# Miniprotein binders against q8wwc4, part 20

Target 1, 195 residues: q8wwc4
Amino acid sequence: STEEKPQQHQKTKMIVLGFSNPINWVRTRIKAFLIWAYFDKEFSITEFSEGAKQAFAHVSKLLSQCKFDLLEELVAKEVLHALKEKVTSLPDNHKNALAANIDEIVFTSTGDISIYYDEKGRKFVNILMCFWYLTSANIPSETLRGASVFQVKLGNQNVETKQLLSASYEFQREFTQGVKPDWTIARIEHSKLLE
Key: E = the ipSAE of ESMFold2; O = the ipSAE of OpenDDE; V2 = 0.75 times the mean of E and O plus 0.25 times the DockQ between their complexes.

## First folded at step 9 (miniprotein)

Design r7 (at its last look DockQ between E and O 0.03; V2 from the best seeds 0.00; counts 0 for: placed apart)
Fold by OpenDDE base, look of step 10:
Structure r7 (fold): chain B 195 residues (1-195), chain A 104 residues (1-104)
Amino acid sequence: as target 1 above (195 residues)
Amino acid sequence: SKELAYRAAKLFENGQWDRAVEILEQLLSENPTHVEALFLLGFIYAMQGRTDKAIEHLNRAVSLSPNDPEIRLMLALMLEEMGQEDKAKEVREEAFKLYKQEGS
């Protein structure tokens, strides 16, 4: 009696990575619309999100490698200083877990958009992006309380046990006439790693 | 167009749905391919129980955003809330295919 091992239907747990309240998502789209209307007629939240995903993958990789000098143009100076202290003190497995490859990013969401004016009349837009990515880094499950362990079969490769991590990157741009149209990362949070 | 966008946003935030619809429809007449306007209008229609109009506008928004899995997931959620479970499932499956393709 060959006990047919129940084919664990890999319930692709739709990590319905909880869209925040649908209202918040709509609010974000409204803010994106306002950016388009008032600041940049070429602004697309979809295009921005793709660019942000690439930036996240790049920056997170450089962070994992402690290549802080290469981040000076991409990350706000104050944030980079704080990150340098935090990241250098991390165990190697935690450093490695900071890195997200583009192919390991399973979900990207726009968290919040803020538009503000300073006292000098400068206009700023901040966009908080949230990323969920799989790491192969061996992080103790105790450290990752609430991290979902997923058995992911990436293509034809063996089923690897990967852990789902999240990161939040806030992108900032000044929309002042004559200012270079560059996005900078004004905040970086890696849940469970950079607490 | 800028003023209309701002007005629509404020009306929406204040729960003035009917007035928001009027402005969004006007905005959409000027910019028929504006994804956010389409989506917002679709959302309001969904909240108003105007399911057919909601689905129409949301589908247009999604069609104009072929590489945005997030908007598809939102559509799926809205379809579920509107009792369109089968359509929601289809849209979710499409969204997940996009996520997998981004990872390939």
Scores: ipSAE 0.393, ipTM 0.751, lowest interface PAE 1.2, mean pLDDT 83
Fold by ESMFold2-Fast, scan of step 9:
Structure r7 (fold): chain B 195 residues (1-195), chain A 104 residues (1-104)
Amino acid sequence: as target 1 above (195 residues)
Amino acid sequence: SKELAYRAAKLFENGQWDRAVEILEQLLSENPTHVEALFLLGFIYAMQGRTDKAIEHLNRAVSLSPNDPEIRLMLALMLEEMGQEDKAKEVREEAFKLYKQEGS
């Protein structure tokens, strides 16, 4: 008989925190239908959500690298100015944690859809997108309060530690007749890394 | 109740629309002034092509929540489907006015 000691295994945490009230989900779906019906017959919330996920991966990477000049057409000027100050002051490990690889985005949720008209009759839609993603950046646990920690074993003896973070990006488009159908990022929130 | 509203919304999210209608009708029998239930039921009826039932429920929702532009836009679409163009335009214009106020 061989003598064996008990092995301790770390448990992987999986927390799906992206659920909104189902009533809010229904309201968002109805608003998406109304945007299609009244503003643009080519609008699809499903296609928008996939495009927003791609934009998040791209923009977050450029932010992490402080490539602000490449963000001028993607992010509203006033938002980009504020982000430049905040991101530039971050330690390199925090900057790295801002970047979400497309394959590490574990959950995407469409938050509020806002429709509004200005005094000149221009019509706007803002769509809030919430993303949950994994990062291998080395950040102290006290800085990432509420982040879930994962131990990922790839083969024998190679273990990566990943943390679950969330970021909210608000996309805005002007639907006024004759205006180009371009989405611009009007707000970026990351409570663990920005503010 | 809040639990019935939550259950109905969840059934709708899962594509179980006939079951969602049953729960919404139950909710409205217990609370005839439940605006979210009236709106969702009106929307489901609209998607099912039951324009008359949709208008009935959406009219009631608008009367209870006159400052909700989404309910008005849904109602205007249904009124247009029924050929009530003038009334549809009136309801639609009120919705756009409300969105302008939110923009401020």
Scores: ipSAE 0.738, ipTM 0.919, lowest interface PAE 0.8, mean pLDDT 84
Fold by ESMFold2, look of step 10:
Structure r7 (fold): chain B 195 residues (1-195), chain A 104 residues (1-104)
Amino acid sequence: as target 1 above (195 residues)
Amino acid sequence: SKELAYRAAKLFENGQWDRAVEILEQLLSENPTHVEALFLLGFIYAMQGRTDKAIEHLNRAVSLSPNDPEIRLMLALMLEEMGQEDKAKEVREEAFKLYKQEGS
């Protein structure tokens, strides 16, 4: 078969790349360089993005399963508290749509990078990561207006319908002297599923 | 100018930095006060090791957008590269003051 899953992912990636905003990409790349230059000489936006992709797959799966206790060290407490009722109230098909299989994350991009101080003088870097992924969950078209629908060939006699969804996870690390270098998820958005 | 800026950003995204420089120089010949073009061109010159050119463009970008701390941080790095450590420190501290003012 010439239209297997890897070819579908490549076509989807090309479509998303055609809609990327390269002006925003320039700013985020320069900011990533400044993180390397001023905060962490081991920092690489490419390596961060790969790790963030793994974290997204892991966290989104736990979130879809309502395993909130397993998220307490990965997601900021305030964010998790706000999400519990929203996620638990979702229909099962919407909950299933939250989960992203690592193999079906077809595009990852950096949306914004922020450097700031909070009211106590603590130094933070926030990195917004945007993910596009395919799901087999059956989501009503009216609910997701504008979502792309893809058909994936399963052998020679079956076609599976998949939808392209997006999510945005904001990662935060405190760079204050003496603080453990750890990334925490400070914001979670799943377009049209958690609004 | 908008079309040239978009084309330059696209070339930069694709790793075609020499071609991006050509487009950015054309853009700045038509619009000498385009801050984003000055910043990107200054960054590319810095990555190419052309520190004098980088400083020239980053200084102009700072003058036009004085509340942008990322431009100042990039300028400070280039001033350190040139051995202007006292000036680099002043610019760096100004940038961090801007981040603190945003937080207050």
Scores: ipSAE 0.636, ipTM 0.887, lowest interface PAE 1.2, mean pLDDT 82
ESMFold2 (binder alone), look of step 10: mean pLDDT 80; pTM 0.733

Design r8
Fold by ESMFold2-Fast, scan of step 9:
Structure r8 (fold): chain B 195 residues (1-195), chain A 104 residues (1-104)
Amino acid sequence: as target 1 above (195 residues)
Amino acid sequence: SKELAYRAAKLFENGQWDRAVEILEQLLSENPTHVEALFLLGFIYAEQGRTDKAIEHLNRAVSLSPNDPEIRLMLALTLEEMGQEDKALEVREEAFKLYKQEGS
């Protein structure tokens, strides 16, 4: 249980990058252990986090391209219905800003792990993942209040400006005995682009 | 004080748990009912194999925050490490009941 080390380099920009306080870190570690020990011995929060990062990159790209049919197996039905209306109405530059390349994801944080049972005794786990990523999409500064802006020089002649954005994806899985171990996205929040 | 809590949090996050313990114990001496300090101390002591200190702090945290399932789970894990399997099972089952109450 000593194997996972606390992340360093969170001191200076915690408001922008999100910050897990010690209480939340301990709670997450305990719940992750509980899920592994009593729900599914193949579960690993570290492997889940890497998979969630991949899912975020994939889903955010499909959303930016309005390929909603390809999201039906990945995103909960009601969530996808609401997203179709919101995303379709966005300007193209805002749609482009939704997409995160996996190589440009700067920081990930596990926000909350929720364990609960429904009225039928089915076991659910929801894991909230927060992602901070860089985008080259040209978004007006008034739309992205609080976002950090970085300039990157691409060779001797060109400068590329990147903005730091964040998105929160909530993943849900049913751990009831005999149910397939599939994760579904039950919530997507992007405070700068999806009101 | 808020300064001590902030300092302890930073030391914990940076993996400097021995130093965090010193500050957390100072915080606890100033506020004996500080559940968060009791919980963090219980966790650190358990990870260090100081199971007696861990149990002492976690039992007090449970008494002050009886509806917190993670504190009970940490207590149960520590009891398992001590070989008190029957007591650990009782505490763990109580934590599971709390999760079921939150969901229903």
Scores: ipSAE 0.529, ipTM 0.842, lowest interface PAE 1.7, mean pLDDT 83

Design r9
Fold by ESMFold2-Fast, scan of step 9:
Structure r9 (fold): chain B 195 residues (1-195), chain A 104 residues (1-104)
Amino acid sequence: as target 1 above (195 residues)
Amino acid sequence: SKELAYRAAKLFENGQWDRAVEILEQLLSENPTHVEALFLLGFIYAEQGRTDKAIEHLNRAVSLSPNDPEIRLMLALTLLEMGQEDKAMEVREEAFKLYKQEGS
């Protein structure tokens, strides 16, 4: 009987890591090296990823609280404008589900890295970050289609139910000489809550 | 081969270059026009100081994927390490031109 196949196990591991092509994953690491080599010798993808994780926790909390004024320097103006109406229109339980506590982020993946120049010769790098996090917010099953549900027992405490959600944040920085080395969130995607 | 690609990625992540090269060369034997395998081999060979092998693989990758700016940037770095400054500059400018085309 061939119930368990190595190829299926390998595919499952790649899905858990948030991608299906391992060579593309390695290519992302090489792109990070090229950014270090050509644009900024102080750039580290590991340090960036840790900072992005903290930015996700912070920004998602502010979004859930509709504190948009505090996001003006962190999120691109057009992105923030599009999110204002969508987020404010969400039920409170959905707003609460947008917020990711740093200690409840169970997996972080670096997705695509894009390098491009505009017509004026300005240099840009966009890095897509994908986050998987647990939430205790009570959301309808239809909204959570495809998400995993967990029950956590804390000794004699009541059982706590948590759902696994994912969000993708795209960070952009301009590497043109003389420009401040700040990252701005250029895209926020949440397939369960913001579509 | 999906299994070989997974093994190559894990060896690359752990800095096990010689073993990663072995697997990537096997991928190339299965598909001689595998651009990604050529690019990764070029990168590893350059990191190992095997600049002749790096240039060979990167030139092949450029010929198969002429609009890929990252392959050209890696080629330019390798040429610079070989003391080919003028050629490195030309290849680098072609990569920047491609990035501008993507931006526009």
Scores: ipSAE 0.518, ipTM 0.826, lowest interface PAE 1.9, mean pLDDT 82

## First folded at step 10 (miniprotein)

Design c1 (at its last look DockQ between E and O 0.03; V2 from the best seeds 0.00; counts 0 for: pae E 1.6 > 1.5, other shape alone 3.204 > 2.5, placed apart)
Fold by OpenDDE base, look of step 10:
Structure c1 (fold): chain B 195 residues (1-195), chain A 104 residues (1-104)
Amino acid sequence: as target 1 above (195 residues)
Amino acid sequence: SKELAYRAAKLFENGQWDRAVEILEQLLSENPTHVEALFLLGFIYAMQGRTDKAIEHLNRAVSLSPNDPEIRLMLAFMLEEMGQEDKAKEVREEAFKLYKQEGS
């Protein structure tokens, strides 16, 4: 039956988007290894990626709802301030399209990992995570230039036309002795929505 | 272990594959279940044309990361580069099943 072919093509396309550079992927794994070796013996990039996916779903939902006060502990203050202005000015359909449910996340990719020291000798790790998710929000195709429209059959439901969106969230943690081991979101980008 | 990891990473970045392998092998002997070490060794072996060793180490890495679809996709990519197209296809299909399960 003709219906199964679109799903395979969609998946293949999502893979291509996430794995644009195998060398970069290997580089991120090396850096993840360095984090494990130098900073945190409990660090796992796989576990981190899963946690980041959950954080993305949660934060993106709160952003779509303009619940900025609930993001103060999760998102860097400067980023949250900028987001408040941008998100508040968005049309409702664009706000709704910021939200990604966990089930709507079709692909997660580890982007770049950076390890840096500040002038005070504090150690920071930044991990850029890239997410691709399906939205049911009606966004004009002109706004979504290059967004692939996918017909996704989620379960037994009718074939819904969903649009594939991407978001990039940068997670930051300080690895200094005595500092609380919390990850914060230091950067949020939603392609085509927060431009 | 920290120093070995850093040295391995720097050697890898500098394309000093043989020296990186030696350090990674030592590191892996101390940490036999370290996914990144396994993966990096597998990658280097693949680049060296040591296909069997590459596949062995990469498979071990994947087996230790059952919920990581990315590592499977990278395995599939490496399998393709090593001319193992059928195996690459199988691994991709598994990765795709994982992505479906995460969305279900």
Scores: ipSAE 0.387, ipTM 0.740, lowest interface PAE 1.3, mean pLDDT 82
Fold by ESMFold2, look of step 10:
Structure c1 (fold): chain B 195 residues (1-195), chain A 104 residues (1-104)
Amino acid sequence: as target 1 above (195 residues)
Amino acid sequence: SKELAYRAAKLFENGQWDRAVEILEQLLSENPTHVEALFLLGFIYAMQGRTDKAIEHLNRAVSLSPNDPEIRLMLAFMLEEMGQEDKAKEVREEAFKLYKQEGS
């Protein structure tokens, strides 16, 4: 069978790692420790990241299908309202490119982690997750400046062209005592698709 | 200096903490006021159970970056581990005030 998919993902991970900021790695891991130390002894950034990856695949699929009613309990109200207008105006091929198949997410990174209090003393944590994924959607390469086009060989006679896209989802949870421990998506960005 | 910070961060992420400490000490010998190196080194010492060394480096990091609430929270955690509860509470409260200033 083909090894092209694992080799393609490994090459993509190497490219993305080359652009990573080492100082953010330090800060992100230490902030994750502080969440554990002060907010939730069951918190694990590794488990969070895997769950966030699943959420990204699920939410991005629902967005591509314009199923906004199913997003109301997952995405902040103000974000969903603005996002609905942007997604509805997209051509079908751009809508299809929003969907990230779980198997085609080649790189996940934890961006910034933010800890803050509001004026009522409620405490919040925001975690920015960045995802890089491959899509077979037919998007003109001129529209996606900076995007990489990859050819994936599924066999000796079958070649599929895929584009590498990125998205950023910011997850938010209120850690105030007595509040249900739910993560909501407070910000969604799909680079070059939702501009 | 940037090469040393990058190597230390990679070693830290790979779980090679003793090697990361060696690189961070080398970095600090060349740049004694590198706040992020002090912070990471203090964190690694804390995870190794070297509470005194962790507090030493975290205090230096706080002095150089006094408006950084994450450094203060890490320091407060270490002070509590040492049994300095009153000092830890003071530092923790200052850190949370800084978070409220950023959120406001």
Scores: ipSAE 0.569, ipTM 0.857, lowest interface PAE 1.6, mean pLDDT 82
ESMFold2 (binder alone), look of step 10: mean pLDDT 78; pTM 0.694

Design c2 (at its last look DockQ between E and O 0.76; V2 from the best seeds 0.00; counts 0 for: pae E 2.8 > 1.5)
Fold by ESMFold2, look of step 10:
Structure c2 (fold): chain B 195 residues (1-195), chain A 104 residues (1-104)
Amino acid sequence: as target 1 above (195 residues)
Amino acid sequence: SEELAEKAFELYKSGDLEEAIEQLKKVIEIDPDHVEALAAMGLLYLEKGNTELAIKWLTEALRVEPQHVEARFLLAFALEELGNEEKAQEIKKKAFELYKQEGS
């Protein structure tokens, strides 16, 4: 018998929604409120999350193309230095899998918000963003053990095979009085591709 | 109890504020020491602008978990909104002290 619906996408979607633990979401929402209340009355977690999604699509594309010079203003120097070695050693199909098309990011979630002070009393906020996205890159099963493979209907008669991948980008901003409100990416993880 | 709490938080996430409040009340009826539900009630009432009720729920959250850093910061915010800035500063100082003990 022929399965008309992409059942694998449905099951994976439910599992990903399970990762969106409502208790963790409430804790994150409280921290977002505290950033607004105490650090920046123009801060909005909704607006931040949309911008982070755009940044993820942009940065992941540049990583896949090995355009590290264009990442110097967006990614912390130490992180970018480590990423250069890992990314350049990847096979081309793995590099292509790093790139996330904005339209194929299925789920975006806020994983953790950290509000902290360093030893000099500087105020920092770290926001971990988790992204799940579809890719058509042909990745061997050995690299993506346990990854989901999906068939997505594109048009009337076209069926394309897609894999669901995840990535985590941690954004950092200093909220100390007098410091420019700039976000820097302080951590980049692409599940099973940059391990 | 945990399943009811998850339902209440999903209603909160979806923006169904009044239904989330009613569901959170059921959670707290079953588990009066559910710290996350108590803190969520405090946040919800702050978002509604009902600072007096927010203080009530945040005080209860802190009775259950006195070292809850985020609830202390929420309570301090609520007290500032009510005009009690001196008490709010005392609570913020304690919150920073507790925060330092959670991190390096």
Scores: ipSAE 0.353, ipTM 0.757, lowest interface PAE 2.8, mean pLDDT 79
Fold by OpenDDE base, look of step 10:
Structure c2 (fold): chain B 195 residues (1-195), chain A 104 residues (1-104)
Amino acid sequence: as target 1 above (195 residues)
Amino acid sequence: SEELAEKAFELYKSGDLEEAIEQLKKVIEIDPDHVEALAAMGLLYLEKGNTELAIKWLTEALRVEPQHVEARFLLAFALEELGNEEKAQEIKKKAFELYKQEGS
C-alpha cells in the first residue's frame, strides 16, 4: 500500500500589499472620474493601469538592455538623457534588476493623478504608477536594505529566491484637440537602483 | 476608520459597489466629518447613477471642507447631469480657481 504523500497545496499567499492609503485611493478615484468626465469619455483607470503595466515591463526591459534609442518615442527626452547616464554606469546585476517581466509583477498601484493647465491653456494629465516586481538578479542584500526576499515557486519550476523591487513611472498625456492621444513616460524611478 | 476605508476600497475594486457604500457609511458613522469618505460616497453614487444622492453627499463634503477641489468638480458634474448648467459652471469655475491655488 504505497502511502500517497499528501500534495501540500502550496497556498500561494498572494500578499496583497495594500500599500495605498485609503485617502489617496479616494483621491485617485475622484481624479480618474474627472479625467473621464472632462477629458476622455473612453478613459478607464483599469484599462490604463493594465496598459501602464505592459509599458513598464517593456520599457524596463529596454532600459536593462541599454536600448535607449528604442525608448525615444516612449520616454521624455530629458528623462531618457538622464537615464542613459545613470543606467550605463550601473553594474550588470543592477541593470538586469531593472527589467520586470509581466509575470513577475506582483503588485500595481495608481499613485497620484495630477491635472494641470499651462499658460497656453493646454491640458495635461499625469498619472504616477507604482510597480512591485520580483527580480532574479543577484543584488547584495546590503544594497537592497529593506527588500523582502521571497522564495517563489513559479509553476513547476524549482523554488527560486527572488527579491522584491519597486519602481515608479509617471505617465503624461496632453488633452488638446488635434494632439496625438499618446501617453509618454515623464518620470522613471527605480528605488535602490537609480538613486 | 482606516481599516474600514481600506475594506471599502477593496470591495469597490472587486466590483461590489453596494458593499463598498455600506462600508463607507460605517466610516462616516465613526467620523461624520471625514471629508474623503463623504466625497467617495458622492463618487460611488454617481457611478451608481443616483445623481441626487451624490449631490447630497458631495454637499456634506463641501460643508466640512468648502475648498475641497475634487468634491466641487464632482458636484459640478452632478449638476450638469441634472441639467443645471449655470450652477455647474459657477462651481466648476471656482473649483479651477482653487485648484490653481493648490498647485502654486
Scores: ipSAE 0.187, ipTM 0.648, lowest interface PAE 2.1, mean pLDDT 83
ESMFold2 (binder alone), look of step 10: mean pLDDT 79; pTM 0.738

Design c3 (at its last look DockQ between E and O 0.08; V2 from the best seeds 0.00; counts 0 for: pae O 4.9 > 1.5, placed apart)
Fold by OpenDDE base, look of step 10:
Structure c3 (fold): chain B 195 residues (1-195), chain A 101 residues (1-101)
Amino acid sequence: as target 1 above (195 residues)
Amino acid sequence: TEEWAEKGFEYYKQGELDKALEIMKELVKKYPDNVEALAAMGMLYFEKGDPRKAIEVLETAISMAPEHVEIYFLLGFTLQELGKHEEAEKYRQIAERLRNE
């Protein structure tokens, strides 16, 4: 009588990390309201967040490929210079882990919104965006202390083991009359990869 | 949760601070560990002209999440509005330290 070992149904807890912290949401909404009220009546935090997500996916991909020249219009020069040195020295698996596919971004949070004035009376808005994304890059778990390993079935694909990574991108825009309404990335942080 | 926050924000936009605060109170009741809800509630108390209650709420939030830099800034600003400049500066220094860590 061969005792059939009970197939442990690994309940793939799809942690739908969909819970934007309600507070961050309120804070973000208040600050977004302030931007709308005082700086740009066409500003939408929802639209901004979607655009930021796309920018993050694009920029992170270019970083992973060391295509720094293509980032000159998107990323502040000083930041890009520092990143060039750091990213170039990374192992290939770490470089690959910088890339976030838009479909692999599981959570986006608006962090801090800062409004500052310079001595010339120019107005700047900085919006910190935080992204959590899944990578298929094989990074040793020791290097990624605290990275949660998730078994994710994306669509009809086989269950792949992916690691959850986070990145923070700060977007800056000048709100001065006659200045082009372009957002630039003023800060890039990839936890555990660019430390 | 997101729907509640949206409703709260809509009331805030409309200048209905009491209704916004009511929503935040319900949110805090439902999610007592949500430090951000406490922070938002603190801000609403401040906007309503009750900085004392704002401080109380923000201090509670700090006690729950001492690593949360933004709450220290909010607390510092609120204390400054009360004329408690020394205490405000203390919290600003803490916030700056935490931000640089």
Scores: ipSAE 0.020, ipTM 0.397, lowest interface PAE 4.9, mean pLDDT 80
Fold by ESMFold2, look of step 10:
Structure c3 (fold): chain B 195 residues (1-195), chain A 101 residues (1-101)
Amino acid sequence: as target 1 above (195 residues)
Amino acid sequence: TEEWAEKGFEYYKQGELDKALEIMKELVKKYPDNVEALAAMGMLYFEKGDPRKAIEVLETAISMAPEHVEIYFLLGFTLQELGKHEEAEKYRQIAERLRNE
């Protein structure tokens, strides 16, 4: 793998295994297999990705509505604390732009997958998911520089103008024996809306 | 840092799987033993919903480079996502044996 460790030891330094220069997204699939092989024989990155898409739609809607109490079981406590002030201070049109309708998520991708142990020997997996979604929220184009504007058909009526936005949600699960097997959102980024 | 990897990744991130696949097909045509391009092509076929073609391409890659551990892990991934867990476990065992040699 191309994974690098913070401390260099002669026997633990690895630069590349197998490939001379493996492609990032190919490595992600290898890491997904390793989760299945060594942590959870019920794990599937395809099933995870569909569940993550559902979670993104649900959480982003709750964020747009400032319903932070409903997010306490889904989002890490320190992440929620950091987000409350930022989201509450947003104009209503920016808050509305946070919400992603499940049918309007046009592209999802798995970014980085991390498999690691913390200082207490607890086992963790982090999966970064990236989402691109359409919104009808009325956002001035100068506020969201670089955002694309799309026209989509709604039934047999005139088209509606929409903007394409992106978000990144990092999901974390502790695989330590005896721990409830829940995924928690450990990082939330809504590009240009929460920056 | 090869330009084909960068172009393929950009198309993949945009959901342009056919364009990414075209890049990898041309590279394999010019360099038939490029196992990195074969691996990428196999994963693109999987993403497009053609796992049989993905397996075929990955098997070609291991016939050319039977010592490349990552290809066996990618076959394991493909089979595991298809629910063929016994076959995936066999590829895991092969990959681990090679990694420890």
Scores: ipSAE 0.559, ipTM 0.848, lowest interface PAE 1.5, mean pLDDT 80
ESMFold2 (binder alone), look of step 10: mean pLDDT 79; pTM 0.717

